# VH-VL binders against q9rc53r339to534, part 18

Target 1, 196 residues: q9rc53r339to534
Amino acid sequence: AQTHEFSNKLNTISGFLQLGKIDEAVDFIQKERKIQQEWIHFFIERVNDPTVSAVLLGKISQAQELGIDVDIDPSSQLLTPLQERQQELLVTMIGNLLENAFDALLASGIENKKIYISFTDMGDDFIFEVEDNGPGIPPQLMESIFEEGFSTKEGTHRGFGLALVKKAVHELGGAIFLEEGELGGACFVLTIPKHE
Short names: E, the ipSAE of ESMFold2; O, the ipSAE of OpenDDE; V2, 0.75 times the mean of E and O plus 0.25 times the DockQ between their complexes.

## First folded at step 4 (VH-VL)

Design N10 (framework fv_daratumumab; at its last look DockQ between E and O 0.03; V2 from the best seeds 0.00; counts 0 for: pae O 9.5 > 2, placed apart)
Fold by ESMFold2-Fast, scan of step 4:
Structure N10 (fold): chain C 196 residues (1-196), chain A 120 residues (1-120), chain B 107 residues (1-107)
Amino acid sequence: as target 1 above (196 residues)
Amino acid sequence: EVQLLESGGGLVQPGGSLRLSCAVSGFTFSHYAMSWVRQAPGKGLEWVSAISGSGGYTYYADSVKGRFTISRDNSKNTLYLQMNSLRAEDTAVYFCAKGYSRGFSYFDYWGQGTLVTVSS
Amino acid sequence: EIVLTQSPATLSLSPGERATLSCRASQSVSKYLAWYQQKPGQAPRLLIYDASNRATGIPARFSGSGSGTDFTLTISSLEPEDFAVYYCQQRSYWPITFGQGTKVEIK
């Protein structure tokens, strides 16, 4: 119910942005009182794809509802036009990576839950990065987490979403991998070639 | 104590190659993005290239793209810059620099620099 | 790319005087601007990040202010070791860019 409500709101936002009605999109999101106006303007100026903007704004709103702090690197941008299939799969991958981070943080029971997001198209690839401050993933398990149905101590849901992300990114000729990050949790990096 | 030390600079003819190294200590190397920033004689600072903490993704300034390759060996706490097809315009002191935080941002620690001279 | 314009090119002052350095961006960089000090033959040193926050170990006489397109670095009372070149840098947009520098020299 809540996810359906969310999808309808994202469709409305995407519709306004598609029609070039940026002020109407901003007003709609602001009236929901879940996202500051500064976030909305950031995405409108730095993400040229309205669907990707809508999904990210929706996920930030969802994180706020769950008591999770989200920081986005201020140099983030996605200005290069996405091909239809790249857009479709990137939206799916973003959703799965963030959902996995939410699940891990909620299962962890830590008080100060935090997610860091960064994305860029500066190089030859689209790069998307998600880091959380949850329990992280032991090095020995790094390959296993991409197997369908893999489970860890309390972050069991990570395995399901990551298998889907790996399949999607490979279809686009890209890669997903783990980095060590400052927050001490899992840090997933997604790379997608700009050209076929 | 945080320390960055560059090496590998020198004199080379146009079209030649050089490999720069930067040995680091005093912080968890794999947690931070690293960059190369250069400074031509008597001029200001120019960002050249950056690499993520794991080495998984890299960025290059348009002026060096296709000619320079940044890499790192986290087991040896060392950053590299492979410079190919060198031009007179590449003459500069090359600094390695540590990212202030997780992302490619400000530079809180710098090496002393190594001079690269490309002479025709 | 974002162009950062620093002014003046050179400030000639005496120890104990106040120095005020300007950095202007070609478009808004919000608060995402840093200041660096570089002495002859040395690497740059981070002074200020996010427009107004002093980096670790930086003396209180250094302060930064501004947002959007107009930024200022102030040295309240110049010490002999403060005579150097100062650079601003933005991280709001790729590529990372620096200003061309302001030289603070002894009168």
Scores: ipSAE 0.404, ipTM 0.752, lowest interface PAE 3.8, mean pLDDT 85
Fold by ESMFold2, look of step 5:
Structure N10 (fold): chain C 196 residues (1-196), chain A 120 residues (1-120), chain B 107 residues (1-107)
Amino acid sequence: as target 1 above (196 residues)
Amino acid sequence: EVQLLESGGGLVQPGGSLRLSCAVSGFTFSHYAMSWVRQAPGKGLEWVSAISGSGGYTYYADSVKGRFTISRDNSKNTLYLQMNSLRAEDTAVYFCAKGYSRGFSYFDYWGQGTLVTVSS
Amino acid sequence: EIVLTQSPATLSLSPGERATLSCRASQSVSKYLAWYQQKPGQAPRLLIYDASNRATGIPARFSGSGSGTDFTLTISSLEPEDFAVYYCQQRSYWPITFGQGTKVEIK
């Protein structure tokens, strides 16, 4: 994913240079460096867990490569220390939820693909929320999407790995919910108790 | 047109309870986070509580945590604030405020407020 | 929690004058700051969000600027309806907090 993103950015720069658009190439490089620095500053300030930060940064980079606009609630924070098992499973769950959103958006053909992320440690639980503007979850599939090996016969679907997320969150004593949101797609919410 | 109308304010003794309601119209209620914001007489604005669009998550200012409960009924387009163990410092006009987006954000529409007075 | 400090507390001006209101955050809130206007006996009204964007229906004489810890609301030429109290609000960190207000009053 990271090597593919790097190659695509190099191809863009090369394209500008081949067309003699030197100023555009310079602007592209400077914009990419500024965007990366802004995300790094955001996570340094608001997320104390370096492994969770790395996963989120990696997925944001992947989203950029896929043409998906990512917005993170600016009041998001994860300053409370994670237990080792919480960190391991949370990293897995965040990764799978975001990959599921990517797959749904790419399969949909929707233009202006968007993902909204929110997370907080304000209450007694860690809470993570991932929403997309994809096709959503039809009511008849809501009970099935967490079952191992789930796939849609035809059309859009949430990818495999939601069963893994459900298993992981239950191991931590938490839960996963599907909520309605303003983007029109799926909104998955994880809750994880801070103390067992 | 977006409309927010608070009700349920009044005079109450210290230690008493009140339930505030906010009836909303003009937008898809379940898609937006909602808040209660209060203003003591002659004082500034203080955020009190917020609730997610679905009602799944609630947040409270430290000054009211454990005493106030925010809730919503999306089928009735109504936001609630249950206020228990009221204190003199809870005396304020209570505003219902609509979040700008799904996330907890700025407040683009406000009700006109309902006055809660806590005194003997 | 983020403390927002507004200055001056009171700004006494005449119609047609320029008003400059300051909001300083105790730590960086990036650009995630809003300004509200509140007239006597009325609910607050959103003027500016994300530091510099005018909300729907807000006249061009209102403008916002700043990022990080230092923010400014400017009213280029005061009209009679602009004499009110103004509050800033941040959304970068929980809990959501407001400044204490700046009252703009008739000289």
Scores: ipSAE 0.156, ipTM 0.673, lowest interface PAE 6.0, mean pLDDT 85
Fold by OpenDDE, look of step 5:
Structure N10 (fold): chain C 196 residues (1-196), chain A 120 residues (1-120), chain B 107 residues (1-107)
Amino acid sequence: as target 1 above (196 residues)
Amino acid sequence: EVQLLESGGGLVQPGGSLRLSCAVSGFTFSHYAMSWVRQAPGKGLEWVSAISGSGGYTYYADSVKGRFTISRDNSKNTLYLQMNSLRAEDTAVYFCAKGYSRGFSYFDYWGQGTLVTVSS
Amino acid sequence: EIVLTQSPATLSLSPGERATLSCRASQSVSKYLAWYQQKPGQAPRLLIYDASNRATGIPARFSGSGSGTDFTLTISSLEPEDFAVYYCQQRSYWPITFGQGTKVEIK
C-alpha cells in the first residue's frame, strides 16, 4: 500500500509533468535520489553488515514516507562482524523497536516527529539506541510494555514487538533498557555482548 | 535556562472555577510530559495531574477526577489546569512541574507555584 | 495507590553530621524512586532519581540507595544549606505519590 507521503510525492511529480515543468520534476526526483544515496553512503562507511544496513535503510525510507524525521548519530559505527544468530536477532530487534517508535509517533499529535538512532561497537558490547520524541511511556507501563500481548492499540497481532525484543536480547546475553533521552519520548537501549 | 511560571491562582468560593496557566521556556515543550503538583499550607506534596508531551495521555489523582482538566498548547508553550467545582481541600500552592527526559517520570524543574484559596 | 512512608518525621542534626533518611513503600516500586529537597518558600528540587542517580548539579554528599520497598537518602556531611524538608516520590504506579516528608533541622 502506498503511504500518504509517497502518494504526495507522486502527485507532486505528476503535477509538474501536467504543467509541463519537466525540469522541476527531474529536479524533484534527483533530490529524493540524493537523499537515498547519502544514506547508502553512510551505511557503507559505518556498517559492515549488509543485512543490518538494508533493514535500517528500509526503515528510514518507511519513516520518511510516514513523515518522520530520522537522525542517526554521526559517530555511529558497526564494523565488528556479527555472528549469524546475532545478526538475525539484531535485525529483529531493530525492526521491532523502530516499528514501535513509528506507532507511538503516528498515534501522537506531534507535528515534528523525530527518531534518533545511535549504535556503537567500540566496547565489549554492541550498543543500539532508538529514541523518539513521542509521548513517552507512563510509569505504570514501564514494566508491562515488554509483556506479550501488551498494546495500546487494538489489533490481532499487536503487543508482541517489545516482548520479542526483550526475548531476543536476552537470548544473546544482553539487556534492554528504557533510558533517559533528549527527545522526551521513549528511549530504548540495547546492550549485546560481542562474545557470549 | 528552563523557566516555568504559573499564573491564575487566587481566591475563589466553594463550587467556583479557576484556570491555571504555566508558561514555559528554555526547552522543547512538546517533548516533555508535564504535571501539576500541589501543596496545601504546611503540608506535603500531592500529585494532581499529568499530560504527555503530545497531549494524547492525561492522568488525574482520584481527588480531582471529574473536576479538573489538564491540557496544553504546544504552540504557545503553555500548560493549563482547568479547575471546576472547587472545594476547600483544594486550597494549595499549585506547582507546574516538568517531566524528566523520558516523559512521565520524575520532575526536574518546578515553577514557584501559584496559590489557590478556596474559601467561603 | 502506593503509600510512601518516610522516617523520621524530623531529624535534628548539626552541620557536619551524617543524615540518614528512610522511605518505605507499601509495595515494591523497583528502582523507580526519587528524592526531592524543598526549602521554605521554594519549589522542590530533584536530588536523586532511580533510587541512586544524582540529578544534574547535585553535590556528591547526597546519595541514594535501595530497591523494592526500602530506600535511603544519605547526606554524608550536612551543610548549612541542607537543612530543609525532603520528599521521596515513586513513579512505578499511577497515581504518582510522594512521601509525607522528613524535616532536617538544626540541632
Scores: ipSAE 0.011, ipTM 0.558, lowest interface PAE 9.5, mean pLDDT 89
ESMFold2 (binder alone), look of step 5: mean pLDDT 94; pTM 0.955

Design N11 (framework fv_trastuzumab; at its last look DockQ between E and O 0.46; V2 from the best seeds 0.00; counts 0 for: pae E 9.1 > 2)
Fold by ESMFold2-Fast, scan of step 4:
Structure N11 (fold): chain C 196 residues (1-196), chain A 123 residues (1-123), chain B 107 residues (1-107)
Amino acid sequence: as target 1 above (196 residues)
Amino acid sequence: EVQLVESGGGLVQPGGSLRLSCAASGFTFKSYWIHWVRQAPGKGLEWVARIYPSGSYTRYADSVKGRFTISADTSKNTAYLQMNSLRAEDTAVYYCARHYTYDYGTPYYFDYWGQGTLVTVSS
Amino acid sequence: DIQMTQSPSSLSASVGDRVTITCRASQSISSYVAWYQQKPGKAPKLLIYGASSLQSGVPSRFSGSRSGTDFTLTISSLQPEDFATYYCQQYSSYPRTFGQGTKVEIK
């Protein structure tokens, strides 16, 4: 099925073609293709784990469909081999943190939604950081957001919880931190020992 | 007994460099973030930098960003502050302080401080 | 940056007096406020955290309270060893910021 972002790109292409602007339509298609190639090249060079790369590319695609801009720190790298359990849980944690950021941004009503991702393996630990430019976490909720069942959304079954991330990171002997970043929203940092 | 012991302070000329050390003992080093907080003679306290030792995850005050580098050696239970391009306004007693790693994030206080080491930047 | 405005800058008091020091945050920081005591030539010592929680080993004459973005440190009956400079600190966000300090001096 067609996603909102994909439908918008198709509508743009269709519009150029209907107006007889064939060269502009071709340029738009090639530009879009080039952007995807740049992401693929980045992950091939900087991330040695194909599963992590696939999940991040999938989340970037999902963000674009939601109208969210994603930037990854160009110095990011994940070159140290992941153990099978580290990979499995890291993928789960990345998914939950990004879904949490998506939810916060969509609920915020801000026009220019942005997520910043950074990761490194240069120290004793793997570090993974997700920052958004949403409203952030009110100080009185900082402890509550990691409790099982916490949600600011209506309804019982939202599926994503920082409690799951906390459980997963602790299984790996790591930690999760709520930090302040440069975008003004929530900034979550995972630290996972390489030696677990 | 929890101890944080600073060393490496001294007199240096403007534009010079110094490396401070903060040696930790009596607790599990990797369970704490390490901060540097300075105090100019007769003045108040100013936060400088912090590190999560195991991840080398660092943060700096704007006044020192690009000039100071915080690092840690977990095998030696020691944190360092490399201070480059020193200015007269960097003259202060530099304290090392610890901040417990709490599962939900970094909103935590400084429960133990070192004795401080004096850095004087003067010609 | 979150500004912590501390008052008064100094005060004179006698042993047995009730001393009150205030600190105002420029924005909401919940209860993420600590109070430190510093004696001349010494490192700061933690007295209160979480706006109102007394650190282990600190005498019960010290107490902290919060009202919105206003924070208060109270010493119910000042002792000779309490003459020092006191600092409030927010630890809600980076950079960590301190009040300017209040010097409690012998009257």
Scores: ipSAE 0.375, ipTM 0.714, lowest interface PAE 3.1, mean pLDDT 84
Fold by OpenDDE, look of step 5:
Structure N11 (fold): chain C 196 residues (1-196), chain A 123 residues (1-123), chain B 107 residues (1-107)
Amino acid sequence: as target 1 above (196 residues)
Amino acid sequence: EVQLVESGGGLVQPGGSLRLSCAASGFTFKSYWIHWVRQAPGKGLEWVARIYPSGSYTRYADSVKGRFTISADTSKNTAYLQMNSLRAEDTAVYYCARHYTYDYGTPYYFDYWGQGTLVTVSS
Amino acid sequence: DIQMTQSPSSLSASVGDRVTITCRASQSISSYVAWYQQKPGKAPKLLIYGASSLQSGVPSRFSGSRSGTDFTLTISSLQPEDFATYYCQQYSSYPRTFGQGTKVEIK
């Protein structure tokens, strides 16, 4: 299914072409390509796991289609090799955290939707952070959102997705934290030990 | 027994720098959040910064952001607070505190505190 | 930032008295409140967490309660060693914030 943003881009290109503005159309396409190439370059340099890179790239693309601005901390780094199970579960956790953020942002109707991602492997643990500028999570729900089957008016997927994340991170001997983000929304932090 | 011991306090001129240390023992240092909390003479408590040592994940109060840097050396079970561009209002006893933690996405409280170290910023 | 308005700033009491200290949060923080005791020249000591949970090793004369955004620390029967300054603290969000403190003095 084509998202509104994708459709808008196509319409823009089509518009240029219909107006005989070929150079503008080409320029528009090139700009979009450049953005994609920049992300690819970033991940090549900063992430050595191609599966994790692919998942992040896919989610970034999805975010763009949803009109969500994604920012990754430029100091982010994941060069330490992941074990097979770590990779598998990390992909699951990242996917679910970002989907949760997408759902929260879309449900909020907030303009200028934004997600901030940060990750590092400098310490004994892998650290992953996903923050959004959505409404956040009320304190009274901070424990409940990780329970299986928990649903809120703002998103029925939060309970199952976050429960899965919790389960996954615990399997890896790690931890998940929820904080109030600097963007005003929810901030999830994953800690995963490099070695058990 | 859980212990936190601060050191490095002293007298410094405005604009100067100082590095505090918090030596931890009696627990798995890398798995706990470490915080700095300060108390001006005769005043209340003010949160300064926190770090998750194993991942060097940090957060700062606005009052010290850009001037202070919290760090940790897990091999030494020690947390640090590098204080630059010090101001008179930074004068305080600086405490390091352990953040009682388990994950489950909930924030937690300070269950153990050090004895504190005095920092005096004065010309 | 979440404000913790603590009252009173000081009180005088006698041994055996019931002492009550209150703290009001500027917004909903669930039960994410801790209470600390601090004696002169000493580090704060944790008394209560989760608004009403007694820390291990703390005497049972200490208790905490919550009503909405109002939090209360109660000392059922004040003992000589209880004369100190007490602080409430929220740990719902960053920055962590404390009440202004309540000094409990001997009458």
Scores: ipSAE 0.364, ipTM 0.771, lowest interface PAE 1.7, mean pLDDT 90
Fold by ESMFold2, look of step 5:
Structure N11 (fold): chain C 196 residues (1-196), chain A 123 residues (1-123), chain B 107 residues (1-107)
Amino acid sequence: as target 1 above (196 residues)
Amino acid sequence: EVQLVESGGGLVQPGGSLRLSCAASGFTFKSYWIHWVRQAPGKGLEWVARIYPSGSYTRYADSVKGRFTISADTSKNTAYLQMNSLRAEDTAVYYCARHYTYDYGTPYYFDYWGQGTLVTVSS
Amino acid sequence: DIQMTQSPSSLSASVGDRVTITCRASQSISSYVAWYQQKPGKAPKLLIYGASSLQSGVPSRFSGSRSGTDFTLTISSLQPEDFATYYCQQYSSYPRTFGQGTKVEIK
């Protein structure tokens, strides 16, 4: 889907150029480049781990390709050094939480797809929040969403993400919580103790 | 036995400040989210703010953003509400309340409340 | 914000009466509704969570139900200790919002 989105962007640029709409083509290219540069500057200032930064940048780019609007709380920071195992598992957890938000939003049919991300290292725990404006989680499914292979998409069981997150966070001595979000969808919160 | 004990209420002038405390006992403080909910005299309940004590993760009602600050000290099992730039409409009994969190899927209802502390803002 | 419209605002009833209080949510909130009882000068007390689940220690005369965005608290046989104000609360999103309250008084 990434290669198709890239091809669609090239076709859009080519279409503008073939119609003699040079200013529109330039504006389209500049918007794509500016968006990536703004995120890079944010992560250089706010995140002191290049692996976590790379995963977040990659997922933000993927969200843009999927037509999903991503907002990160401007007060977010991750300046406390991660231990190697914390980094490895956190990358896995962040990636899987965002993939689940993508899947929920794509299945929902909602036009204005949104994800809100927040993270902090100001307390005794690292805290990460991923919130979407999708359909949320019915109470009767809350335990099931962490089972291997669970999926709300019919006919396939490709949903491994939350089971992996649960296993990873427990290895680090942390927890995952489901909160009710202000966007109306699911809000997953990870807590990871900095020590032990 | 579970206890939440609020303190720090009183009479203040408009524009003044107060700091409320919510001392917790009888449960593992870091396993619960702590909320403040207020009730104006003769009126209903209004949610104010919440915190995850171990991570200092907060949310606020729009009516208090920028004026109130929730915090916690896990070594003292105590949450705080710093209230600045107080207005007459902030007059209320302020309750602290908790909800249990689990590592998946648990509902976020308030299972225990403190007895409240009265804040009166009048000229 | 999700509005919880509670009715009636007050009612008078006798011991033994069946009492029904309703809340309507301004949008879909699944079963994320709690009901609280508050006696004068006291803190609220949780009665019902998840729209219909009874909190430990709450008498079985209390029950809750959901139909779409309509939520109901029922007291099947009112007792003297049940004269209080009752609030519904949604916990589907922030801010948490409450109904305006229903005062149940002795007739």
Scores: ipSAE 0.006, ipTM 0.561, lowest interface PAE 9.1, mean pLDDT 83
ESMFold2 (binder alone), look of step 5: mean pLDDT 90; pTM 0.920

Design N12 (framework fv_trastuzumab)
Fold by ESMFold2-Fast, scan of step 4:
Structure N12 (fold): chain C 196 residues (1-196), chain A 123 residues (1-123), chain B 107 residues (1-107)
Amino acid sequence: as target 1 above (196 residues)
Amino acid sequence: EVQLVESGGGLVQPGGSLRLSCAASGFTFSSYWIHWVRQAPGKGLEWVARIYPSGRYTRYADSVKGRFTISADTSKNTAYLQMNSLRAEDTAVYYCARHYTYSFGTPYYFDYWGQGTLVTVSS
Amino acid sequence: DIQMTQSPSSLSASVGDRVTITCRASQSISSYVAWYQQKPGKAPKLLIYGASSLESGVPSRFSGSRSGTDFTLTISSLQPEDFATYYCQQYSSYPRTFGQGTKVEIK
């Protein structure tokens, strides 16, 4: 919905900037409707970390290319400054959780693929939630999905995605858990303490 | 010493409201999910609701959804269950229970329970 | 919802007896099963988690096992303090669901 459209516009702006087309990026921004410009401003103000913003935008762009609809909870915010290592590992965790959701949705064959993202830092923790409307995680796999080398892919490639998330969570003293979300698929909730 | 102490139970008429409290002590409140589980007289256990201490993640049993609201006050290490539009079938001992936020995303069990508080809904 | 079917609903036993209680899940839940003991007028107390792991402070006469979707709680030598109602619980998905309970009574 609105968050998806907003992300598309930010990706367009990011694309112009990456190509060194600063004048084109400025023109694009100036020609947008006031409401859309206010949404861009609002989003930028809700995520103080440019690297986290860039990763989320990149993943949303990838989802669009794959035919996946992505929505971000409008109450989301990340305003507390991240320590350098927290930022590095958080970016890795977000990337791997979203890629896991992409893989699950593409394998499912459902027509209306959807991912819901939510994040907050208003308490003692940074909290990130990634939910999909895919088939979910079978109970028999819940123990193995975080183990190094886990893969449901046919072939010899080892999976490292969720194992990397588990390692990053341990390093930061945080937690990751599975919840049943409103969309009916997998819902991963990640918590990272603001301080050790 | 880990403690969970429920309070706020009592006798109410159908359609009435009641607020239960679960006061936690002896552990890091923010590291645990808090659940409400009820037991009707002479019957078995029924899960009612859960909350993460941030207040962010609430979930309810279908039988109470839209009538009950779970909340938490981390500064007071206390969780609450606001019960509205009470029905005779809500009569039960209400327990609060905790489960640890596990670092590997593994589902978790109730390692500690409070002593319970009785709610009687009768005309 | 995942249904937990517990059997028997009650049993009579003597001190020193081996007691076995069974619980069946309506679908695959891996080992995400806990067992609780409840004495009259008291809150439930955790005995076993993960189908077979003994909670700290629980006597070693209690044990749990899994075979597919069938779960068993065993008390190897029943003691006087073990006369209580026992519940299994799945914690694989929401809503969390419990067996209907097994009352262990003196013979």
Scores: ipSAE 0.012, ipTM 0.555, lowest interface PAE 8.6, mean pLDDT 81

Design N13 (framework fv_trastuzumab)
Fold by ESMFold2-Fast, scan of step 4:
Structure N13 (fold): chain C 196 residues (1-196), chain A 123 residues (1-123), chain B 107 residues (1-107)
Amino acid sequence: as target 1 above (196 residues)
Amino acid sequence: EVQLVESGGGLVQPGGSLRLSCAASGFTFSSYWIHWVRQAPGKGLEWVARIYPSGSYTRYADSVKGRFTISADTSKNTAYLQMNSLRAEDTAVYYCARHYTYSWGTPYYFDYWGQGTLVTVSS
Amino acid sequence: DIQMTQSPSSLSASVGDRVTITCRASQSIRSYVAWYQQKPGKAPKLLIYGASSLESGVPSRFSGSRSGTDFTLTISSLQPEDFATYYCQQYSSYPRTFGQGTKVEIK
């Protein structure tokens, strides 16, 4: 039920940014009272794709509503133009990786929930990284988390999100990795080649 | 058939520079991360740097960050380690090693290593 | 950084002896441990990965085990070609870190 409402908000923000109506995009976001001014200025300067900006800003807003603290690495940037299919699939992957982090943190019962985001396009790939301070992923589940329909024995996670990310990266010739990060939880690194 | 061959080592004075090469053959280069691991004479192994197959995602040990740059040329199946501002403590045999890239990611080990190339930093 | 403490630093044993080398991680690394053999003047060679999985082509006298943050490499019946230095390595997080090595001398 929230999907259509959120999608409409992202389309509105993306539309303003694509038309160069920065003040209107900022006003729309601030009217929703969900995103701080510093985030908006960061994205205007560091992310040239309006749709990617809209998705990230929306996810930051959602995280704040859920009581999750989000930090973005200040050196992050996505200034290289995305091809239409790269943009569509990157948006889907960002959404699913962040939803996975939200679900893990909310299920964990941790008091101080944190997510760290980093992204860059300075090399030959677009790189996107999401870290959380949740319980992480047990070694015995590492292969299972990317399988379609994977869920915990309690049925709290459906497993569709990571399977969709795997499918999307394969289509773009990219990859997804698990790394150890600073926060002690799961750290997913996504890479997408700039050129096919 | 799997081979990793290092080259470019030698004697250099403190503050100098060297570029090491790691030529890969007998496997799909784009399916493996490339790492540099060094070993000082009579000492143990120390991880130095890594690069993703496309050459874009890099990571460095704190001891070399800002001085060393890792890169890759997929058309030549070769990874490079540009070493600047060299110190006596950088004296070591430098190995390249591969780490399988699994698209749905798990931590991996080094299944193949090159023969190593000696770097000596002395006055 | 995750510290890998390896023991002993060296040992001397006779052909046919059972040899055990221990490695302790400073924090939980699950089973993300590899063991490497390095002969004088040569590159390291993978023996064990995932704490207990034997690499293809490695003799069955080599085995690995885990107990919490403690890891062991066992050579059930030492052979002359096993003269080497052995290293444990964690691959749970960056930087990748190694034990300081155990030199196995036959005699």
Scores: ipSAE 0.000, ipTM 0.494, lowest interface PAE 12.4, mean pLDDT 81

